# Ledger of designs, part 32: VHH binders against Malonyl-S-ACP:biotin-protein carboxyltransferase MADC (madC)

Target 1, 317 residues: Malonyl-S-ACP:biotin-protein carboxyltransferase MADC (madC), of Malonomonas rubra (o06926)
Amino acid sequence: AKWTELQDKSFLEATARERAVGIVDEGTFTEFCGPFDKIYSPHLPLMGEAIEYDDGLVAGVGKIGKKPIFVISQEGRFIGGSIGEVSGAKMVKTIQLASDLYEEMVSEKPDLPEEMRPAVVISFETGGVRLHEANAGLLAHAEVMDQIQNCRGRVPIISLIGSRVGCFGGMGFVAAATDVIIMSQFGRLGLTGPEVIEQEMGKDEFDASDRALVYRTTGGKHKYIIGDCNYLAADSIRSFRETTTAVLQKPMEEIETFRRIGSMEKIKEQIELVKLSVSLKPKDSMDVWAHAGNENPESLINMTLDEFLAQAKRLKA
Key: E = the ipSAE of ESMFold2; O = the ipSAE of OpenDDE; V2 = 0.75 times the mean of E and O plus 0.25 times the DockQ between their complexes.

## First folded at step 12 (VHH; framework vhh_8dlx_2)

Design v6 (at its last look DockQ between E and O 0.52; V2 from the best seeds 0.00; counts 0 for: unsure alone 63.1 < 65)
Fold by ESMFold2, look of step 12:
Structure v6 (fold): chain B 317 residues (1-317), chain A 126 residues (1-126)
Amino acid sequence: as target 1 above (317 residues)
Amino acid sequence: EVQLVESGGGVVQPGRSLRLSCAASGFRFSSYYMHWVRQAPGKGLEWIGYIYHSGRTEYNPSLKSLVTISRDDSTNTLYLQMNSLRAEDTAIYYCAKGTPLYEALTKLHGRAFDYWGKGTLVTVSS
């Protein structure tokens, strides 16, 4: 009953733990190094160097149907949601465990049914405070990116963005690197597109004025129209769970086509979208929406999700 | 049916190195994590580390500078290299077959390792 009530709960209002528990099937979530595990945990040797409880990050494993789902859910209500050394290590090891499970399963059964393929779901919630770079924070982001790369073609990684704090800072790069991004209209996402391309190709190709433009528009409807996210969900745990489930039923080969970066073709597409955004010189999202072919772009602002998805036209490179 | 046989133990001087072997049979060796654990006289079990079938390893942080785990899937053999041995490293050393990973992550204590060898004694003394 409690899990069933979570399904109706606003994704925006939910805690990190509520989002994690609600996205997987009822009764299947096992949290790694939870609030009661510091004294002893059967998972701690397998987690390696992530040995401490960290209330800012909920990590664990559950199921959707037969599919193991590794969940990482950030809690932004504590210390601004920035990722630290412990949170970063836990995140890295959780993704690595998903890859490890996939390898074990394929080793036992080379024709592993798609319904059994493990997946990772990351529910982001981190503030947009300016980065005063510290070695630990930079290393954590790089290590997470390495694990995402290690999963490509093997373990799908789904980003969920609809929490109150949003997804900003270095975690915007992480979200852009995952296979699929699902947002609600209340979700906010920063530092994607130009910043991710700069990280992959070097700063000589992108300018500071383009970075400022990227920070101006972060909302889910806008991100959907410009192609920064793949799916728009309603603001409920149920809608995010249903959308995630539908995505994960697709073959891995199809899921890989949704990525925004990680190949020359995907980088080329992203560059063309950035070039278009610069050439438009938009004041607000409305100019971009009009250029995408929406004759009355202001009418889209107050549409229900269903109306929006039926009518909104998306920008194409 | 599952058999794990450790060898290579004995008496060594402090500061020296020693390589232990574990011969595995009765299961598909290449499909599982393999672990080394040890038990000093009168103490509980201490996890040393594991190696995934791809060769990737993780170690107990307190021991990681002293040990290296490797495996040879063609001969079904697990190895533990220990360096700079200290008197406190005196223990019975066991190799262990890992429980399937999902079960290990979701089950309560006592099922992290399915099967164990009989162990090999290492005594660090001069």
Scores: ipSAE 0.519, ipTM 0.747, lowest interface PAE 1.2, mean pLDDT 78
Fold by OpenDDE, look of step 12:
Structure v6 (fold): chain B 317 residues (1-317), chain A 126 residues (1-126)
Amino acid sequence: as target 1 above (317 residues)
Amino acid sequence: EVQLVESGGGVVQPGRSLRLSCAASGFRFSSYYMHWVRQAPGKGLEWIGYIYHSGRTEYNPSLKSLVTISRDDSTNTLYLQMNSLRAEDTAIYYCAKGTPLYEALTKLHGRAFDYWGKGTLVTVSS
């Protein structure tokens, strides 16, 4: 599809590559290790599993204005977007390249204009570790997180979560470690997937087929209220791009204030939230919403995005 | 003018170690990836590895266990440590300056270097 057509495409329904191409300016995206390079999992063939020549992950670099944008985009249609050795390596190296470019740029020009500061954007669509490559996938998570930490104060890292699979498993931690999280109301973010919760706790405790419950627990609106999500975008590539662009116009110092982790203050804040949870003993997320000051929490569920953003109250630690 | 001057080559016996040096001038040494490459007699150019100013390195997997690249930005010097040398390691070894990273990524699609030294010959023979 043409870039202009991609802008109107649902972020939820888009392919990983469409998200990657559409998030940066038209004609600027260069893909790393694309399908034609045929860099795929060495493990999957051994197990008789199908492979993808890009191992289900799109990585590359483009621009938004003068800002280099290193893009990582996971493809949920390939083994649920789970991360293995190759796809993990692509994530790690892409972030490293962003860091390297920043260093190169500031070495040439120590007073680098903010508008030229490199950034990383990650579209998450994943269940976490690829079971076929468990150890490699786990290692990849750790390495990606190391790279994220290395980029602190230097290269902003933005999470985009609006894809069908959502962001779960260890990749939930990875997303949490980034500077800014942008979701749609259709995005989902969590550590343990709903199906896994049901499996472990039973259907009576958590019915994974109850989509309403799932979204109240892991969805964009809920995550926005509790502060796990910084921004909500509409379900389009355009909206995610516009939101990303607006965020990246902020200085690095301000962007870092959006982090959920990475300081003692943030840790203390999280502890307070835990205490609140224990005290409140919520039966449903709506109890938390009510506590946050939303008097009619059930009304938030079916609100349009604009209405929601206009009136929803966020939880204060 | 960009200048790269390799040194440290010579004749060595199998199993020995050798350290090559490359003196760089005429550009901001610390801003670029620096590469080592080699060319054996009758063979094509083989990439050995590179180092960035952060100290991060990447190596040819076939040579990773035998080589270490390092740099000293205070003296604009690149190093290649080679261990357990074999006859097949006989080659001219070149120091190379990496292209600007963004250009390499978007236009050159990967490993790219734009300046080379004259090379230093390493001969491994008993």
Scores: ipSAE 0.412, ipTM 0.705, lowest interface PAE 1.2, mean pLDDT 92
ESMFold2 (binder alone), look of step 12: mean pLDDT 78; pTM 0.795

Design v7 (from k2 with N50E F58E S110A; at its last look DockQ between E and O 0.05; V2 from the best seeds 0.00; counts 0 for: pae O 3.3 > 2, unsure alone 64.5 < 65, placed apart)
Fold by ESMFold2, look of step 12:
Structure v7 (fold): chain B 317 residues (1-317), chain A 124 residues (1-124)
Amino acid sequence: as target 1 above (317 residues)
Amino acid sequence: EVQLVESGGGVVQPGRSLRLSCAASGFRFSSYYMHWVRQAPGKGLEWIGEIYHSGRTEYNPSLKSLVTISRDDSTNTLYLQMNSLRAEDTAIYYCAKGTPLYEALTKGRAFDYWGKGTLVTVSS
């Protein structure tokens, strides 16, 4: 019953491991390199052997139905979820293994049923690059992007954003490059943290200490309205798991249409949305929500998820 | 039947290079990781490295600068190039077929089948 109880747990409050275990079917999760493990594996790089610390990232493989699911789950309680050399390498290798498994399966069975296609699920919880490993962290971002590109058309990659730290910095670009982004209303997604946004925009235009403002510009409801995320889930592991499962039932060709980056048409659409967002002075999202057709945009702030999804209109370029 | 046949061993002088071959049959060679492993006299097995069909390789860090693994999927042949051989490289060298990847990742069994090995003796 532990897995069953986990399904009702808040995604916001869960640990990285609880999120990883809870997203896949009960009893199916195998963690590759657990905390404090110094294991030799012929399928994992030996980079960072003898590292004594927890790397802040849970990686492993499980199943949803017959589908192998490679899970990457960041832990925000470890240095704010920042990416470093060890956690970066682990992330890159996990995505690479998903692609390797797909190639093996298709090589053995060219008519691979969609229900058996491997997928990657990334639960982001990161403020960005680890300060003391900044160069290694930036290289890891580039390597992750390369692995995401390698999976396109073959292995769907789903981003989950609903954790306490959010998904910021270079990992915001990484999330945008995945096929599907699922957020909760408490999830936060941005290219830079609120403090950096304040520096760029000025405090008169963006006050990072205003928590309601931060949620209105980086949070799940805003991101859903402007099209930066594809789905909203309730703040539970169950809701993220059910949404992920529903997405993975779709044909790969359909999943690819959700991607925000990776086609000329998606780039053009994103450029127009950015131009609109800038013209509306992003210090408060209410003008953007009104422009999307929401008659009383302030009323959306306090709606429950179900009420929001029933009423909110999304911005179109 | 899965068959793995190593060749190219023999006596070689210290400081020289040697290339070993492994002929594979009985499975879809291009679908799996392939490995090289060795056993020196009186020692346990030592993993040398692996290669996937794409040509991507990983090596035991202690041997990384000394070895190169390659494969030719058109002839189902795995290769091990060894450089700057030393007396301590004297061993029986085996090629091994990787276990299907999902099973390897979830059950920890890295290798399914092994060849009979080829002896390399580094001496004068």
Scores: ipSAE 0.567, ipTM 0.796, lowest interface PAE 1.0, mean pLDDT 78
Fold by OpenDDE, look of step 12:
Parts: sequence; C-alpha cells; structure tokens
Structure v7 (fold): chain B 317 residues (1-317), chain A 124 residues (1-124)
Amino acid sequence: as target 1 above (317 residues)
Amino acid sequence: EVQLVESGGGVVQPGRSLRLSCAASGFRFSSYYMHWVRQAPGKGLEWIGEIYHSGRTEYNPSLKSLVTISRDDSTNTLYLQMNSLRAEDTAIYYCAKGTPLYEALTKGRAFDYWGKGTLVTVSS
C-alpha cells in the first residue's frame, strides 16, 4: 500500500512493517536486517518451528522532518510477538544506534538543534519472552531496558501500544521504562496476561474470556485514567503518527517528565498510588475511575475517544 | 567493486529534453539512495537531486521544475530526465551512490562513489 493509504489504516490491523513505515515520513524508512537479509532465529529450526526472515520484528530508521526516528515494530502474528535472541538483538542494537547517532551528532555540533535530535519509537505487540528462546529472550529484555536507561535525557523513546496482542509480559516493563506511552483505546498494556491471571487466580477472580473486563483492566482508557498511559490516539497509523510527532516537538526535558519511573519523585508517586489502592480496595476498574472523579464511570466504557478525552478525569497521585 | 556508468549525454539544442542513464553494479542497488550531481565548466559541483530506495525524490530547489529522477531496481539503473534545457545546464553529469543513512547522518557524507560522468552540452 502507498504510504498515504497506510495513514488511514487501522493501527490495530496493520502489520508491523506497515506501522514502521507509516509512522515516519513517506519514503524515509530504511529497514535494518530486513527479510532479504535472512537473519532469523537459530533455535526455531532446531525445534521444527517456522521461521520469519525478520524474526517477527521490524527495525529501521526514518525521519519525521529533520528528526531521525529509529523505529522498532513487533509483529504479533509471529509467535505472538514474543522476543527471542535475534529479535531482541535487533531491538537492543536499534536503540543503541540512536544513542550512538546522538553522540556523533553532538560531537560535531554541540549546539544540535532540538528538531534534529534522534528519537526511538517502539510499536509493541508482544506477549513477552519467546518460550522457544526463553533465556535469550529474557536477557534481551534486560539489555533493551539497559539501552533505554542509557538514552535518558539524550534520546526520547516513545511507546506505541495499539496492536491486537497488546504489550504484556516482560515487555510491559520495557514499555513502562520508556519516556512516553501512546495507546489507542484498543491497545492493552500489562505485565501478566489475562490468561495467566485466570490460570493462577481462577476464573472467578478473573475471567480472561470477558473481553470487557480485560479492557477495563488493561485497555487504553483505563491506563490513561490511572496514568500508565500518557496519550490516547485514534486507531489509525495517522493518529499515532500525529501524536508521536506532537510529543517529539517537545524539548527532551519536558518529554522526560512523562516518565512513570526513573526518579525518586516517581517512586514516591507510585507509593502513594499503592496506598490509595490499599485503602480503596477496588472491585473493578470503575471504582478507580469513580475515585478519580468520574461520576458515571460506566459511561466511559462506550464513550467515543473524543468524548472520553474531553470528559475523563485522571487519577491524581 | 562499485561501478557507476553514466550514459545519454551529448549535444542538445536549448529547449530540448534529455534523459540520462546510470548503470550501477557492485552493490545492492535497491538498498541505497542515489544521487545526480553536475559540474559546469569552471564551476563547483552542484547537487541535482536524490532518490530514495523507496522511490521518494528530493531535488535542488533551483532545478526542481526541470528535472525528474527515477530508478529501476530490476535493472539497477538510475535515470535523470531533464526538460527545457538551457545553456547554463551544460555540464558533466555524474551518478553517485548514496551512503548508508546512518553514515550520512553521522558523517554528513551523502554519497561515496561516482561514475566518470557524461557530458551534456546545450548549444544552439
């Protein structure tokens, strides 16, 4: 599809590559270790599993204006977007390249204009560690988070969560460690997947087949209210692009304020949220919404995005 | 070995059009940006434009209305269409291979190899 056509495509339904190509300016995307390079998992063939020549992860670099944008996009259709050795390495190296570029740029031009500051954008669609490559995948998570921390104050990292699989498992931590999280109302973010929760806690505690419950617990609207998500975008590549672009126009110092973790102040805020949770003893997310000042929390569920953004109250720490 | 061979140059009358070709070999042509540059007699090198691996083009603003760059990845060929040629367009035209984007961004070098060039003479 043409780039212009991609803009109107559902972010939820798009492929990883479509998301990657569509998030940057038309024709600017250069893919690293693409399918033609045939860099795939050395483990999957040994297990008789199907491979992808890009190992289910699109990585590359493009531009938004003058800003280099290093893009990572996970493909949920490939083994649920789970991370292995190769896909993990691609993530790590892509973030590292952004960092390296920034250093090279400022070394040559210490007064680097803000509009030229490199950025990283990660479209998450993953259940976390690939079971076939558990140790390698786990290590990859740690290494990615290390790179994210290395980028602090230098290279903004933006999370995009609007894909079908959502962002779960260890990758939930990875997303939480980024500077800014942008979701759609159809995006889902969590640490433990619904199925795992049900398995451990029982169906009475959490019915994973209850999609409404799942979205109230992990969906974009809920995450927005509780502050785990910074921005909500419509379900289109265009909307995510526009929101990303708007965020990246902010100075690095401001972008860093959107972080959920990484400072003593943020820790204190989290502690207060925990205290609140203990005191509130919510039975449902709607209890939390009500506490946040939403008088009719049930009405938020079916509310349009525009109405929601206009009316929804966010939880105050 | 990277090789770029320009062709299509010659003597042309003002107002006419000319299409130059560049045959590329020795590298994965479809993966690189490609450039056209020219050097007029007694003048410095002038950048004409570039084409991305995606087909996106960027042009020198002074020449944008007069030139079109295209590529055929199946034949590893770069093209430069020039219209309404003027005497001032007399120059040696070079095809140039783009550097990888990362290197371009970090080192500021847009291209690393050029052909031997083809002479275009616009004369009545």
Scores: ipSAE 0.050, ipTM 0.526, lowest interface PAE 3.3, mean pLDDT 92
ESMFold2 (binder alone), look of step 12: mean pLDDT 79; pTM 0.793

Design v8 (from m8 with H53R R109Y; at its last look DockQ between E and O 0.57; V2 from the best seeds 0.00; counts 0 for: SAP .68 > .668)
Fold by OpenDDE, look of step 12:
Structure v8 (fold): chain B 317 residues (1-317), chain A 124 residues (1-124)
Amino acid sequence: as target 1 above (317 residues)
Amino acid sequence: EVQLVESGGGVVQPGRSLRLSCAASGFRFSSYYMHWVRQAPGKGLEWIGYIYRSGRTEYNPSLKSLVTISRDDSTNTLYLQMNSLRAEDTAIYYCAKGTPLYEALTKGYAFDYWGKGTLVTVSS
């Protein structure tokens, strides 16, 4: 599909590569270790599992205007987007390259214009660690987070969450560690997936087949209200691109204020939220929404995105 | 003008160590990846490793245990320490300047300048 057509494509339905190509300017994307390079998991063949020549992760670099954009895009259709050795390494090295480019640019021009500052954009679609490569996947999570921390104050890192699989498992931590999180109302973010919760707590406690419940717990609207998500975008590559572009126009100092973690102040805020939760003893997310000042929390569920953004109140720490 | 001048090569006995140097000029040395490569007689070019600004290094896995790359940005000098040299390590050793990173990533070539090389002969 042409880039222009790609802009109107649902972010939810798009492939990892479509998301990667569509988030940057037309004709600017260069893929790293693409499928033709045949860099795949050394572990999966040993287990008789199918492989992908890109190991289910698209990585590369493009531009939005003059800004280099390093893009990471996970493919949920490949083993649920779970991270292994190769895909993990691609994430790590892509972020590192963004850092390296920033250093190179600043060394040549210490007064680097903000519009030229490199950025990282990660489209998450993952259940976390690939079970077939558990140790490698875990290590990858740690290494990615190290790279994210290394980029603080230098290279903004933006999370995009609007895929079918959502962002779960250890990758929930990874997303939380980034500077800005952009979701659609169809995106989902959490540490423990609904199915795992049901498995551990029972169906009576949490029915993973209840989609409404799942979205009230992990969905974009809920995450927006509680402050885990910074921005909501419509379900299109265009909308995610536009939102990303707008965010990246902000100075790095301002972008850092969107972080959920990484300072003592943020820790204190989180502690207060925990205290609130304990005090409130919410039975449903709607109780939390009500506490935030939404008098008719149920009305938020089926509200259009525009109406929601106009009316929804966020929790104040 | 970019200049890279390798030195320190010569004839050494097996098992010995050797340190090569590369003097760089004509560019901001500290801003770039610096690489070592070698070419053995009758063979193609072999990448040895690189060092980045931070001192971070990456090596060819086949050579990792035998080589160490370092740099001195105050003198614009790149170093290659080689230990436990073998006959198969006989080659011309080149230092190479990394291509500006964005260009390297989009155009696909890692090096834009090379030295003339220094010959290392490992012989009993």
Scores: ipSAE 0.885, ipTM 0.943, lowest interface PAE 0.5, mean pLDDT 94
Fold by ESMFold2, look of step 12:
Structure v8 (fold): chain B 317 residues (1-317), chain A 124 residues (1-124)
Amino acid sequence: as target 1 above (317 residues)
Amino acid sequence: EVQLVESGGGVVQPGRSLRLSCAASGFRFSSYYMHWVRQAPGKGLEWIGYIYRSGRTEYNPSLKSLVTISRDDSTNTLYLQMNSLRAEDTAIYYCAKGTPLYEALTKGYAFDYWGKGTLVTVSS
């Protein structure tokens, strides 16, 4: 499909490759794929064994303006979107290359303009680790977290959550560790801060068997109100691209202020949110939205994105 | 201009070890990946591995038990340690400068400069 037609495509309905290509500037995406020539392939010497296998995970590099953008885009139809040993290694190596590029660039130009700073964009679509590769998948999560930590303060990492499967399991924690989370209202994000506390305290406070409740507690509007995501986008590749671009225009110092975990300030903020959640004893997401200051919280459910962003009040720590 | 000069080749007995050196000049050595490649008689080029500025290495899976790459940024020198040499390891060994990384990833080549090579002959 034409890149311009991709911009109007539903992010929810798009394939992993369509999401990856559409997020970066037209004509700039180079996918990391299996070797065309063994010794002359530019990806084999730099990526190692990880690039040898087709695992449904799309990784590559493109640009937004002058900024190199390393893209990781998961495909949910590949064994339910679970991550395995090969796809995990692909993620790890791609993030590592982004930090390597940053180091090379500042080594040559210590006053590197912010507009040229490399970034990573991860488009999540996963239910978690692969069942048949559980141990290898969990190791891959830890290695991805190590690379995210290595990028902090140097290479911004942006999570995009709006595809059909959502972002669940250990990859929910990976998303939480990135610098910025952008969701659509159809995006689903699993366990994060307050929900981890609920899981550790028991099932009594959170009944996942209620399908409507589960949608409201994992969905983009809810996550935005409780501060589990930073931005909402409309369900189009264009809207995710535009929101990503706006975030990446910010200096790294400002982007770091959006990070949800990994600093003492954010840890303190999450502790206050947990205390609030315990004292509130909510039985429905509408209770939470009301506590955030929304006088008619049910009216927010069907608002357009623009109406929602103009009116919705977010939970304060 | 960029120069890469390999040394340390020669005739070596099977089962022995050998360390090759590559003296680099004309660029900021510490900024880039550095690679070793080899070419056996009558064969194509074979990538051996790279070392990054942090000391992080990756190796051709076929060779990783046989080789170790290191670098000394204070002397702009790249090293290849080869152990338990076999007749199959007879080749011309080249060091290569990594292409600037974005260009390498997008334009289809990992190396932009090569040395003249040093011959290693494994024979009894």
Scores: ipSAE 0.648, ipTM 0.854, lowest interface PAE 0.8, mean pLDDT 78
ESMFold2 (binder alone), look of step 12: mean pLDDT 78; pTM 0.792

## First folded at step 13 (VHH; framework vhh_8dlx_2)

Design w1 (from v4 with H53R K107Q; at its last look DockQ between E and O 0.64; V2 from the best seeds 0.73)
Fold by ESMFold2, look of step 13:
Structure w1 (fold): chain B 317 residues (1-317), chain A 124 residues (1-124)
Amino acid sequence: as target 1 above (317 residues)
Amino acid sequence: EVQLVESGGGVVQPGRSLRLSCAASGFRFSSYYMHWVRQAPGKGLEWIGYIYRSGRTEYNPSLKSLVTISRDDSTNTLYLQMNSLRAEDTAIYYCAKGTPLYEALTQGRYMDVWGKGTLVTVSS
């Protein structure tokens, strides 16, 4: 399939590789082969290690304009989209390479133009860590968080959430630590998966099998209203690419202001959201939408993206 | 003019340790990955490892316990420490400059300038 046709493809239905290729400029994506601990070995190119679909994660580098873009794209159709030792190591190494490239570029040109600054884009699709690799998965989360911290102020990291499995578990924390979160209305983001939420709340208050209820609680419209995501995109690779491109044209200093973790302002906002959750005791996202000032919260459910962005009121601190 | 000059080779007895040096000039040494590679007589090239500007290293797993790579950016010098040398460690040892990272990642050309090598012979 041609890159141009890929732009109109549903982000929800796209494979990890389609999302990775489609986010960067046509013809610029180079996928990393095999285990990253041998990427600089003279033997790797000769051995021809294939990047297999059952790896669960596509990693590589491309460009948007002059800007190098390191892409990490998870495949939710592989063992439920969980993170394991190999997938975790690929994430860590890819983010590390972005930071390494930035340091190389600045060492050669200390006044590096913003249009040349490398960035990381992570397209999440995971329910959590793999059970059989639980210890390795927990270590991978910590190592990824370390690399995100190492990039702060230097390499912007953009989260994309719009794939069918969503972004749950420890990767929910990882997404929250990145600089910018872009979701579609079909994207789902949470610290726990829908099944765990149902266990904690029971079916009377939250039914994981009710897709509409899940979208209203963990979905992109709700997350946009409460400020957990910065941008809402349409369900197409084009819309995610265009939104990503627009964000990356901003100065790094401005991008820093979008981050949900790592500033006193954002800590205060998180505290107020916790206080609101306790005091409001909402049973449905529409209770929160009404509190944010949306007079007819039910009407937001079926709005087009453009109507929603023009009309929806967002929760303020 | 980018140049790499290895030194410290020679004949050593088995079981001994040896440190090789690589003097770099003509580029900003502190900016780039640096590699060590060796070639035993009649054999192919064997990658030993690299070191990045941060000091972070990666090694060929078969050699990891036997070698240590370090760098001194103040003297533009790369080092290879080899321990418990064996006859099979007899080889020409090369240092190599890492290709600028974006080009390495996209073009698969990991090393752009090589030294001429220094011979290490391990014999009793």
Scores: ipSAE 0.637, ipTM 0.863, lowest interface PAE 1.2, mean pLDDT 79
Fold by OpenDDE, look of step 13:
Structure w1 (fold): chain B 317 residues (1-317), chain A 124 residues (1-124)
Amino acid sequence: as target 1 above (317 residues)
Amino acid sequence: EVQLVESGGGVVQPGRSLRLSCAASGFRFSSYYMHWVRQAPGKGLEWIGYIYRSGRTEYNPSLKSLVTISRDDSTNTLYLQMNSLRAEDTAIYYCAKGTPLYEALTQGRYMDVWGKGTLVTVSS
């Protein structure tokens, strides 16, 4: 598809590669270790599992204006977007390259204009660690987080969560470690997937087939209200790109204020939220929404994105 | 003008160690990846590894246990430490300057300037 057509494509329905190509300027994307390079898991063949030549992860670099954009895009259609050795390595190295480019640039030009600052964008679609490669996957998570921390104050890292699988498992922690999280109302973010919760706690406690419940607990609107998500975008590649672009126009110092973790202050804030949860004893997310100042929390569920953004109240720290 | 000059090559017995040096000039040495590459007689080029300004290194998996790359930015010098040398390590060893990173990533050319090389012969 043409880049212009790609812009109107649903972010939810797009492939990982379409998201990657569409998030940067037309004609600028260069993919790392693409399918033709045939870099795939050495483990999956041994287990008789299907392989993808890109191991279900698209990585590369493009530009938004003068800003180099390193893009990581997970493909949920490949083993649920689970992370293994190869895909994990791709993530680590891509972030590292962004850091390296920044260092190169500032070494040559210490007064590097903000508009030229490299950035990383990660489109998450994953259930976390690939079971077939559990140790490698776990290591990859840790290494990715190390790279993210290494980029602090230097290279902004933006999470995009609007894909069908969502962002779960250990990758929930990874997303939380980034500077900014952008979701759509169809995106989902959490640590434990709904199915896993149901499996462990029972259907009576949590019915994973109740899609309304799932979105109230992990969806973009909920995450926006509670402060886990910084921005909501419409369900299109265009909207995610535009939101990303707008965020990246901010100075690095401002971008850092969007972080959820990484400082004692943020820890204290999170502790207070936990205390609030304990005191509130919410039976549903709507109780939390009401507490945040939304007088008719139920009405938020079916609101359009524009209406929601116009009137939804967020939890105050 | 960018210039790279390798030194330290020669004849060495199997099992011995050797340290090669590469003197760099004409560019901001600390800003770039620096690479070692070798070419054995009758064989193609083999990438050994690189080092970045932070001291971070990556190696060819086939050679990782046998080599260490380091750099001294104060003297613009790149080093290759080789241990437990074997006959198959006989080659011309080249140092190379990394291409500016964005260009490298988008054009697929990762090294833009090479030294003339230094010959290492491992023989009993």
Scores: ipSAE 0.872, ipTM 0.940, lowest interface PAE 0.5, mean pLDDT 93
ESMFold2 (binder alone), look of step 13: mean pLDDT 83; pTM 0.845

